# VHH binders against p49116, part 331

Target 1, 238 residues: p49116
Amino acid sequence: EGPLLSDTHVTFKLTMPSPMPEYLNVHYICESASRLLFLSMHWARSIPAFQALGQDCNTSLVRACWNELFTLGLAQCAQVMSLSTILAAIVNHLQNSIQEDKLSGDRIKQVMEHIWKLQEFCNSMAKLDIDGYEYAYLKAIVLFSPDHPGLTSTSQIEKFQEKAQMELQDYVQKTYSEDTYRLARILVRLPALRLMSSNITEELFFTGLIGNVSIDSIIPYILKMETAEYNGQITGAS
Below, E stands for the ipSAE of ESMFold2; O stands for the ipSAE of OpenDDE; V2 stands for 0.75 times the mean of E and O plus 0.25 times the DockQ between their complexes.

## First folded at step 20 (VHH)

Design X12 (framework vhh_7qbe_3; at its last look DockQ between E and O 0.85; V2 from the best seeds 0.78)
Fold by OpenDDE, look of step 20:
Structure X12 (fold): chain B 238 residues (1-238), chain A 119 residues (1-119)
Amino acid sequence: as target 1 above (238 residues)
Amino acid sequence: QLQLVESGGGLVQAGGSLRLSCTASGMDYAMAWFRQGPGKEREFVASISRSSSYTYYADSVKGRFTISRDNAKNTLYLQMNSLKSEDTAVYYCAADQFGRYRAPNYDYWGKGTRVTVSS
């Protein structure tokens, strides 16, 4: 039994659409988000333990946690994405919708609170200076969560999650030995991910691209997408 | 490929101060200073996390040196105070691609800038 993650799983490089428009339009935002989503899902797919669970279980896991993975991805790629600028643009677009009375007051509050939560989470992660290894393990912990409804092989999933946790612990202890509370500080950020609505995330980042199609419905297709096709998506779409 | 260029080295008297700079082509990295004195092995001096939330210093420079960064200017700094003859070395800027300010090794290195402390 080898480690859950290897060094190959630590690399997480997002390529943004090029060129960046002067004005961040809905298309650019959606394209950027899609690339991150693909990267996140294909990252999961690259984990041997994930593959060992089988296609049905894999799909169920990703459906359950894609929002959390995506959010971790946003945090990790916040700089390259200029996430603050993207979020500002999203808010600006929402203002137009508000003026047109397309959203109820309650919905507006929900959406704005969600954006705030996203920004706060990403800022908190940046402040903690979460490194690439820690992100990888956190994503693994999130991915291999056995407490989602409808999952099969929950015992195996739990085992993988425990393994991710142990490896993270060992890594943090080894790398940041002078900071005895770093692990705790990192792990206490995970609950924030569960408080975020996948529906609102989908609305903010993906509505302009997929229309009425849900992320949930396209996950099986993304997971089956060939790496070459994925790479084409990363480099070819603008 | 990240490019790192050190500057600010020179001759300074013992007890004096010097400020080194490292210009980077990108700042999404944890960064560090190393030094190599005459006839000595390269040694760690200081490191700083991406957001500057964390810093770490070698015992030999703790309390005298301060590492800092300005991400907007793509620049890493090393403020060196109370310089000693033992601080004479070529100082190198380094970066870790995974954002570890306590990285076991660093991926990118500058060419170095020479600091000479005279007594």
Scores: ipSAE 0.858, ipTM 0.933, lowest interface PAE 0.5, mean pLDDT 93
Fold by ESMFold2, look of step 20:
Structure X12 (fold): chain B 238 residues (1-238), chain A 119 residues (1-119)
Amino acid sequence: as target 1 above (238 residues)
Amino acid sequence: QLQLVESGGGLVQAGGSLRLSCTASGMDYAMAWFRQGPGKEREFVASISRSSSYTYYADSVKGRFTISRDNAKNTLYLQMNSLKSEDTAVYYCAADQFGRYRAPNYDYWGKGTRVTVSS
């Protein structure tokens, strides 16, 4: 009934920890990433179609796609996050770890490839000038993926994904009427998200949380949070 | 809250040129110029996407005006050439929080800068 996303689902404002330290550290990076993660989960939870699928399905969907949503969030917020600066700091730390012989060569290669893929993805999205409405629909397409094993209501999930695709198409055709291939150009960016490793994302951005963080394990708790508590996590106010 | 401050307005003879600037407190926005002439409604002039990949112009200024931006300097520009008396207006800088280069409405507005084109 009605559109999959309303204009209220397009707002996506990330607030960074203040003040920005002169030297970026694990605490600043982890706090920034945590705010983005909670903002992304709040966004997903606010969608009526998502709410209609039920709690168990919600948990399964978010467990399957949280890294893709997070990566889209990184691209959308790359400017306000100073993401290029954060990634440069991480690369420098990795180079120190190699010099000190603290990590295996295989692990370093995998992490550096991931960073390169992330940088390329964010650059490609910036070159396309993806706007806030387009990001919202791309996130919805990623969220409502029926292809994950163990999902209930897969037929309904597929219909929601098709509706997100239709609404994105309508929006792009109206707003970018002079660029008839824009939708295709945007959609071909999505396969790169499947190459992003959730384990490496956790290592890069969430190492400063309680021990070795498994985002997968905390997702049910995040989805059950009261809205006011959610907003505290997004702003760092608790 | 985004702040937008226009400058560069003034008096210029018909056929002349003028460059308007808009200094912003941040540039992660799609931006536009509007104008309001004496006794007229505010009208769209030009807009530009965050990376400058997309620009759009009102028919009345197409070919004479050029919108551009320098994100490193947090500044939006409007180069106005071949000015006509009908270009006399207060020019306003505007920004769309969602990054749409052709937005139906804009969220942030400057106070405007006056441009007067004499014959």
Scores: ipSAE 0.641, ipTM 0.852, lowest interface PAE 1.3, mean pLDDT 88
ESMFold2 (binder alone), look of step 20: mean pLDDT 86; pTM 0.887

Design X13 (framework vhh_7qbe_3; at its last look DockQ between E and O 0.95; V2 from the best seeds 0.83)
Fold by ESMFold2, look of step 20:
Structure X13 (fold): chain B 238 residues (1-238), chain A 119 residues (1-119)
Amino acid sequence: as target 1 above (238 residues)
Amino acid sequence: QLQLVESGGGLVQAGGSLRLSCTASGNDYALGWFRQGPGKEREFVASISRSSSYTYYADSVKGRFTISRDNAKNTLYLQMNSLKSEDTAVYYCAADQFGRYRSPNYDYWGKGTRVTVSS
C-alpha cells in the first residue's frame, strides 16, 4: 500500500528558542526539549501506518517508545540544539548539588552515567553520519516495536516494522552501494536506546514542567492536539 | 535558506594546482563539488559527510583531488592537483539538507567558479 514513509516524514526541523541565553537555565533547556518532544510526536502522528492502528494502540505505542524517539531526536538535532553545551551545563548544576548535599550520591552517579551514555550514543551517530532518511526509518523501527508489553495489534505493528526495515535496507543499498556494512553498523546502534531511562530523561530535560506528573501521562493529550497547537509548541509561538 | 559562495577559480597550466573554497551560511549539511565542462552535463566530482568521516570521489579525479571541510569556519575545500585540460569547467558547491554524502539530488547550489586548464 505504498511506502511507509514519504519525503514529508523525512523533514525534521527543530527551531530553538531565541535568543540563546548567555548562561543556560532550566527554562531554556525545558523549552528546547519540549519543542523536540512535540516535533517527535507530530512526526509519529503524521505517519499513515500509525494512524491506521487506531487511537488506543497509538497511545500505548507512544507511551512505550517516546524516550527512544526523543533520544533519536536528540542525536539527529544535537548540533542545532548545542546538545553538548546543554549537557555540560547540566553536569555543572549536578556538581553544585553535590557540594550542597541536595541529592544522594547514588542518584547523582546514575544520572552522570546516563549523561555519558547519551553523549556516547549521540557521538556514535554523528561519526556514522546518519542521514535524515536513515533517522526517519530508525524512528519508524523504534515506533513500530511489537515487543513492548501490553500492546494490542502486535501482528500489524510487526508488519509495519518489517516494512520500515525493508525500506531502510533498500534505501541504504541504493544510496550507499559502496559500503556493504553500513546497514549493519546503523542497526547495532538501536539496542543502546533501550538503556535510556525515561525517568532520568524527564529529570534532565523536563524539570521545568510544573504541574506535570510524567510525559507518559500526557501522551494521550499530546496525540489529540490540533496541528496549529503542535506548531505553537514546536516553535514556542503563542 | 543556505547560502553557498565559491571562490578560488582561475587559469592554471596543465599539471598545476588550484584550491577551491566554498563558504556556507551553516554547517549541518553534507557537501559536495560538481562541475560542468564545455558542452557537457553537470557531473559529480567529490562529496564529504557532515562529520568528514566519509568522502567519495568520481573516478576521474580520484588520487588528484582532495575534498575537506572546516566546520568551525563553515567552509568546504577542494584541493585540485595534477590538473588536466579535461578538468576545465565551472565548479559548483552543493549541499544536501538531509546529510547524504551520496545524495542523488542536492538541495542548495552555489553560482559556480570557473577553472580553466591551459594548453
Scores: ipSAE 0.731, ipTM 0.884, lowest interface PAE 0.9, mean pLDDT 88
Fold by OpenDDE, look of step 20:
Structure X13 (fold): chain B 238 residues (1-238), chain A 119 residues (1-119)
Amino acid sequence: as target 1 above (238 residues)
Amino acid sequence: QLQLVESGGGLVQAGGSLRLSCTASGNDYALGWFRQGPGKEREFVASISRSSSYTYYADSVKGRFTISRDNAKNTLYLQMNSLKSEDTAVYYCAADQFGRYRSPNYDYWGKGTRVTVSS
């Protein structure tokens, strides 16, 4: 049995829409987010172990963890995305909605807390200086989580998760041998992902693009979509 | 393709100080300094993580050299104090595309800047 991940799975390059507008509108934000989502899902698809689980199980896994993968992607691509600027723009747009009395006070709090959690998570990851390999393994650990309801092949999924964990451990020990607690520091960040609402993430990043269609419902299509096809659609829409 | 351009090299007396700079065309990289002295192999000097949270130094320069970076300016620095004749070398900046400040293999390299320490 070979490694779960190869060097090809470490590369994670997000291409932003061009040109960047002076004012980050909802369309730009949604397009950027959709590109990241696509990249994340296709990253998963590129893993042989993921493919080995079969289409139904694959779809179920991604449905269960897309928000976590997306969030890790946000953290990893925060610089190229200018995530802080995007989040500020989102907040600004929300302010308009607040003024129009479209949201309840409780909902506003929930959304703002979510944005805070996102920013905090990304900042914490940046501070830890998580590298590309570590991100890849963390994403794999998140992807191959057997503790989601409704999953099949849970034993196999668990095996893959353990493999990801072991490979991460070996990598960190080898690369950062002087920092004996690095592995623990990065793993303790994972629970934060489970505290984030997929619904709120969807609302913040995708509502302007997909309307009433859920990310959950489009995941099977994204997983079947070719990269070239998606790129063509994105370029045509801009 | 990341571009790296070193500057700040020159002649300095032993015990003196010098500050090197490296301008990068991007800031989303772990960066490091290497040097190659006359008749010697290229050797690691120092490295710094993307957020500057982590630094690493060769034993030969520890306590004398300080690596730092300004991401707003896309610039890497190497403050060299208490310079010795043994520090004479061409100094290179390098970048790791995966953000590893302990990179086993840097992907991008500058052309280097010469530092000469006279005794």
Scores: ipSAE 0.834, ipTM 0.923, lowest interface PAE 0.5, mean pLDDT 92
ESMFold2 (binder alone), look of step 20: mean pLDDT 84; pTM 0.856

Design X14 (framework vhh_7qbe_3; at its last fold request DockQ between E and O 0.96; V2 from the best seeds 0.86)
Fold by OpenDDE, fold request of step 21:
Structure X14 (fold): chain B 238 residues (1-238), chain A 119 residues (1-119)
Amino acid sequence: as target 1 above (238 residues)
Amino acid sequence: QLQLVESGGGLVQAGGSLRLSCTASGNDYAMAWFRQGPGKEREFVASISRSSSYTYYADSVKGRFTISRDNAKNTLYLQMNSLKSEDTAVYYCAADQWGRYRSPNYDYWGKGTRVTVSS
């Protein structure tokens, strides 16, 4: 059967839009986020097990977990993205919306809390010094989650998730043998992903799409894109 | 491609101290020090994770050497105290592109800096 992931699945290089503006505007943030989203989707698509599930199941699966994948991507690419700066910019833009009375007090609180959770999650991952292999396996575990409603082929999805978990376990044991609790320390971070709202994430990072197209609606199209198109999106060539 | 440049090597008496530096063209790497003594194979000395949260030392240098880094300066350090003749070697800095502070195979290497400990 072979391993779920190979070395080819470890590479996860995000190319930021160029040039970086002096002031991080909404467009830059959205473009950056879009590139990350596309990269994440392309990554998922590159996994043979994912391909084996079929287009319909793949679409449903990604729709269910895109926020978690995206968040892991943010954590993994935090440095290249200057994530803290992006989040600060988002907060600044949010302040403008607040001044314009576009958001309720409760909504503001929710959004700010979400930003805090996101930053904390990414910081925690950085402190753990999650490596590229670990990220790949974590993304796979998140991707092949059978506990989302409405999924088909749940037995197969579960099998893939178990495989990802076992491979991660083996990897961590082999690579970090001196740290017996590293695996547990890593896995305990995953619940935080489930506490994050996909809607708020979409509003924060994809504001340019709000009122036009939803992430949910574009996922099927992204998954059907050719590799060249993916590359174009992540490099800004198209 | 990541560039690594070691410095700080020299002649020191046994029991003395020396601080090595490695300047990197980037900071998103787990890094390590290796050394190669005369007639010996290259051996692991110490490693440090990207955030410095984790460090690892060879048994032969534990308690004497300290690995650290300044990511703002893209610089890796090795503080060597209580130096012994056995510590005489060319010291190399290395980096792992995947962020593994326990890397099985480091991707980038410096040219090395020579440390000579006299008795």
Scores: ipSAE 0.889, ipTM 0.950, lowest interface PAE 0.5, mean pLDDT 93
Fold by ESMFold2, fold request of step 21:
Structure X14 (fold): chain B 238 residues (1-238), chain A 119 residues (1-119)
Amino acid sequence: as target 1 above (238 residues)
Amino acid sequence: QLQLVESGGGLVQAGGSLRLSCTASGNDYAMAWFRQGPGKEREFVASISRSSSYTYYADSVKGRFTISRDNAKNTLYLQMNSLKSEDTAVYYCAADQWGRYRSPNYDYWGKGTRVTVSS
């Protein structure tokens, strides 16, 4: 009835672990990625439309789209995270593993292709200079995707996505009135998100998690966390 | 909090050129120049996106002024050519924390640098 997002949903401030180590390591990368994940989940949970769907629908929805939402977060926070430096360190490690014959060549090729796709996506978003308001609406469009298999309340999810699309359109037309093609240029970037593998994202950014725990399996617990606990995870406070 | 410091203002003869600089304490912002002439309201001059992919100019300065930035030096520039007496103003550097190169409201402002154009 009212707007899907308010100004409180535009704020998306990631703080990095300090200090940055001289040599990037799995722990630093995983802590940084975990903060982004918790920030993204806290953001999603704060949206009234998301709350209105109910807990079972919310869990199913986030399980379906967390990797796309995380990837948008990477693009939005690429400068703060020094993402290009992180990815370069990962590439160097993978190349050393080839020379030492420690990993399957097929797996390394798959991972390298994913890194390249991720770099291209982030670069394309940076070149478009996507602003904080646009990112908030793009994340909402991705969050309220009705076309994932196994979802309930698909009609309601579709209505929320349409509202996010309309609000993005209105925002772009008001803010960038001189550029009538900006909305189209932004929207054509979104299909690339479906090419991102959650399995590889976990390998690149979450290998420091205990055991072989998938992000998909912990989403119900993350969504049930109290607000104070979220703030601790986002800032690294204990 | 972002700090913005302008420099390069001064007295210049009509038809002349002047280059303004704005040094920032960070570079993850869309940035702009504004000006306020004597007895006038503050007005937009030019803006530039974080990556420099997009620039926008007020009609009164198109073709005469060029906005640019060097993100390695955290510095914003305004090259002002073919200056007119109407360009006399205090020029302000501004930054938008949300990255809008067409921002309706800027979050950070410098103290300004004075440009006087004489005949």
Scores: ipSAE 0.755, ipTM 0.900, lowest interface PAE 0.8, mean pLDDT 88
ESMFold2, look of step 20: ipSAE 0.730; ipTM 0.891
ESMFold2 (binder alone), look of step 20: mean pLDDT 85; pTM 0.874
OpenDDE, look of step 20: ipSAE 0.869; ipTM 0.940
ESMFold2, fold request of step 21: ipSAE 0.545, 0.623; ipTM 0.805, 0.846
ESMFold2 (binder alone), fold request of step 21: mean pLDDT 85, 85, 85; pTM 0.872, 0.875, 0.872
OpenDDE, fold request of step 21: ipSAE 0.889, 0.887; ipTM 0.950, 0.949

Design X15 (framework vhh_7qbe_3; at its last look DockQ between E and O 0.95; V2 from the best seeds 0.00; counts 0 for: loop humanness VH .154 < .165)
Fold by ESMFold2, look of step 20:
Structure X15 (fold): chain B 238 residues (1-238), chain A 119 residues (1-119)
Amino acid sequence: as target 1 above (238 residues)
Amino acid sequence: QLQLVESGGGLVQAGGSLRLSCTASGNDYAMAWFRQGPGKEREFVASISRSSSATYYADSVKGRFTISRDNAKNTLYLQMNSLKSEDTAVYYCAADQYGRYRSPNYDYWGKGTRVTVSS
């Protein structure tokens, strides 16, 4: 019954706050990350298959996968966000915090390991030159994952994921017909997303913006938001 | 909107070489060269991925032309060697906003630079 995603679901334009500060600051990072989060949630909500699952299923699904969608968004938008610069500044701040004994040794290890995994993931995606269509299908695959605990309608979610996988396969084979292993190379990157910690993502990108409220707790409100309000949050204009 | 400006076209003798440049107002795009010869449809010449890790060439130019880019300078290049009279065309720079280095359709186009290959 028609494609899971249309061309309208491929456009994914992140606009950064203006003006760009001369020096990195937490407010710029949090605003940039907030725009990406709202862009990602708006994208998910706009998919007819997602809408068909119903509000409670939608909430459960997004709670399970928001960090994976956000991480794919970071990789897709890494250049416009200057993500490598953001991560380098965070590392420098962590080194200063070590000198002042402000973080536990175990927490520092966890955060540094997460930053390294994130950098490696984004670098691997850039080396593959993942395109906007491929990102859209990869996001759909992680969105419609039936294996998260606590989900209802897992049979329907699985069917939507299979459809996303088939559409990605068809797209890659048509567009990159000379590269017979491209699909396999792309799909092998997805398991790394499950290693990304929602807790650490919130600490790196969302501390201060949400006031220590977890993104998990605000998902129902974000999903009910009016489209005009989304657009204001995505661009920082209203 | 992305701005693309080609340069480096001109008259060159058969067997000679010429290097085309395309300056862009941004660099987060897969890019390509196309050409349109007299009385012909616009045809694909070469493309390059955002990272430069992948390139693709039309059979008619493979081994003679090299596409490259310098993302720090927002510049795309086409090195054309062993030029033939059939390479005479207006050469266009193109960019795909979705990053497809094998794009079926390009979103942004330059105005072109003329290359004339004389015998």
Scores: ipSAE 0.647, ipTM 0.861, lowest interface PAE 1.2, mean pLDDT 88
Fold by OpenDDE, look of step 20:
Structure X15 (fold): chain B 238 residues (1-238), chain A 119 residues (1-119)
Amino acid sequence: as target 1 above (238 residues)
Amino acid sequence: QLQLVESGGGLVQAGGSLRLSCTASGNDYAMAWFRQGPGKEREFVASISRSSSATYYADSVKGRFTISRDNAKNTLYLQMNSLKSEDTAVYYCAADQYGRYRSPNYDYWGKGTRVTVSS
């Protein structure tokens, strides 16, 4: 069998909505997030190993790990997205809600901590100078995680994850041969993804667009979207 | 398509200093300096990661050259101190689209700026 990932899977280019508004409104944030979500899911779909698992298993995998994939995407696209600015805007919007006394103190704390975790994770990835190949392999490791409940074909998923890990190891050893601990430094960041709430992520980035619809519920539709429709979305056609 | 424009080249005496600049149309790249001397092959000089947290230098320029960048200005720099006649070359700015400061191949290249070190 050939490699899990090819060079075609390394490219991960997010196109932001245009024009950028003077004030980052909820719509702009949600649209940007949606584009990233679509890009992430369609990236997964482009992997032959992912396709080999079948539609039901594919959907289950993405439902289980979409928040982690999205977060890795945020980190990878942080500069293009001006993520710090987006997060600041989100905080500002939340402050309005706080003033209206619509959120409990505990909930506010949870949300703010989540934002902090997101920012910290992205900053840590930036400091590590994670490159496109490493991101691709990390996303694959996250995608092919066999330890989610309700998954079928767990043995095959595990094999794909091991393959991703092995390819990452080989890549890092080859590219960064002088840094013997780079792989460990990279992999130790993955647990942070599991500590992040998908519900809070959804609330922060998607409530303005989907309303009461959950990301979980739309995942099957996104995965079935045609490439042309996807391309239209990322180019701002909609 | 990333555009790279080098500047700052010129004539300098041995032992002198020169600062090169490379303006990029974007800043989400690992970047590097290369040089090509007369009758020589293009050679690696220095590279820098996207966050500037990592740098790498050719042995021939270690301790004398410093690579840096200003992402807000989309500009790459090469501070060259203690210049030698052997440093005479056209200096090129390069960028890696995958953000590898140890890139095997760079994707984008500038047109170069000439540095001449006189004895």
Scores: ipSAE 0.767, ipTM 0.891, lowest interface PAE 0.5, mean pLDDT 92
ESMFold2 (binder alone), look of step 20: mean pLDDT 84; pTM 0.866

Design X16 (framework vhh_7qbe_3; at its last look DockQ between E and O 0.86; V2 from the best seeds 0.00; counts 0 for: pae E 6.9 > 2)
Fold by ESMFold2, look of step 20:
Structure X16 (fold): chain B 238 residues (1-238), chain A 119 residues (1-119)
Amino acid sequence: as target 1 above (238 residues)
Amino acid sequence: QLQLVESGGGLVQAGGSLRLSCTASGNDYAMAWFRQGPGKEREFVASISRSSSYTYYADSVKGRFTISRDNAKNTLYLQMNSLKSEDTAVYYCAADQSGSSRSPNYDYWGKGTRVTVSS
């Protein structure tokens, strides 16, 4: 009972590794992305509705949607992260790989198309001036998606998603009353998240963490982590 | 941590105009002007969203004051026209990380700049 999210779930403060190096490197990109991932998981785990679903359901939900939550986080924090600069550096690296014939043309095409989709998504969110309350509800809608295969408790998950949608609607109508179509513009951006490849996200942002470990495989451990450990991972101050 | 520095305050005749500036160390914030008159509580004046798409004004200044920002220069402005003696106050720049132009609470504050409107 009560609202799905509180004001504590609206705060989403990403701190970047400092200082930013003169030349972007895989360690800086991976540390930055890791901080965002842990911030996103901490956010999800702190939601009472999420806690109510139980550990097995929680793990299944996050495995299904972590890339979508991460992508929303990238859009929300794009300015703080200097995401455009990071993506430009990655594109330059890929162009050098073509010149040296180190990667197949098909692979590079896949990765470049993904980068373009990511940039387009982030630009569209910035153009809409999505605020922190709106991001919080969009993340909740993505998190409580009942249509993923293998989920249990799908009826309850659907009820939580509907509650997130209603609360977003109420917020937008109250706060942006002069913009009749704002809710519709925001919601039509969500399907683009399902087109983002988790495997390519891992390649772009997490390759330097431990080689080829999939984020999917470590999610159960991340979700069981103590709150103090989350804070250390989010700030890098372990 | 975001740093906010106001400037442009001073003495002005009633009916006159003045432009305040606030330089910020970043631009990924909704920003606002507040003011505190002698013996009064700090009150909201105007706010602007992160991208400048939305603005909001207190009733007492609507139509006379205009808030704007230049994100390339990380600078917030307040154009104050048709000034009245009751506009005399210390004006504070504030910023909120949510990006909402109607934020109920602001995370960062400047030290203020004094505006005196002579009657």
Scores: ipSAE 0.052, ipTM 0.551, lowest interface PAE 6.9, mean pLDDT 85
Fold by OpenDDE, look of step 20:
Structure X16 (fold): chain B 238 residues (1-238), chain A 119 residues (1-119)
Amino acid sequence: as target 1 above (238 residues)
Amino acid sequence: QLQLVESGGGLVQAGGSLRLSCTASGNDYAMAWFRQGPGKEREFVASISRSSSYTYYADSVKGRFTISRDNAKNTLYLQMNSLKSEDTAVYYCAADQSGSSRSPNYDYWGKGTRVTVSS
């Protein structure tokens, strides 16, 4: 068996919508988020081990971890996305909703805390200077998590996760040999991803803070998209 | 596409100091300095991670050269002290989009700046 990931899986290039508007509107944010989501899922699809699990299992895995993958993607692409600006815009939109008394106090708190967690997570990853290889392995670890309910082939998933972990370990040991505890510092960030609500993420990035978007429902479609179709969407041709 | 422009090269006496700069059109990259001396292959000099948390040096320049960066200015620096004739080379700035400070391959390269150390 070859490695779980190759150099081709390290590349993770997000193309932002162009041009960037003077004021970041809901449409721009949603489009940006959608592109990241598609990129993340198609990244997963590009992994031979992922393909080997079959369509049903693949879909279930992505449904279970899309929020975590998306969040890792946010962290990885924070600079190109101007994530801080996007989050600020989201907060501003939220403030408008607050003024219109459309949200309960508890909901406002939840949403604000979620935004804080996202920002904190991304900042922590930036502070750690996580590189593209490490992100790839972390995404793989998150993707191949056997501890989600309703999964099939859990034994195989676990094996892939272990492989990802081992490859990460080897990479860190080789690349950051002078930093003995780097691996631990990196891995300890993963629990933060599990504390983030997928529902709130959907609302913030895909519905404009209010409304219902089911990422769960579109995941099968995204995973079945042809590369050409995906590229067309990225370039705005569709 | 990232643009890299080196500057600061010139003639310096042995034992002297020189500071190279590399201006980049972006700062979300791991950066590195390479050099190519006369009749020699291009060799690694130093690298630095995105947030400067990690720096690496070739053995031949350890203790003498310091790599640093100012992300606000999108600029990479190489402070070269105690220069030797062996340091004579064209120095190149390089960037890695993966963010690896120890990447075997860099994606973007500058045109280079010449450093000549006279005896």
Scores: ipSAE 0.626, ipTM 0.843, lowest interface PAE 0.9, mean pLDDT 91
ESMFold2 (binder alone), look of step 20: mean pLDDT 83; pTM 0.859

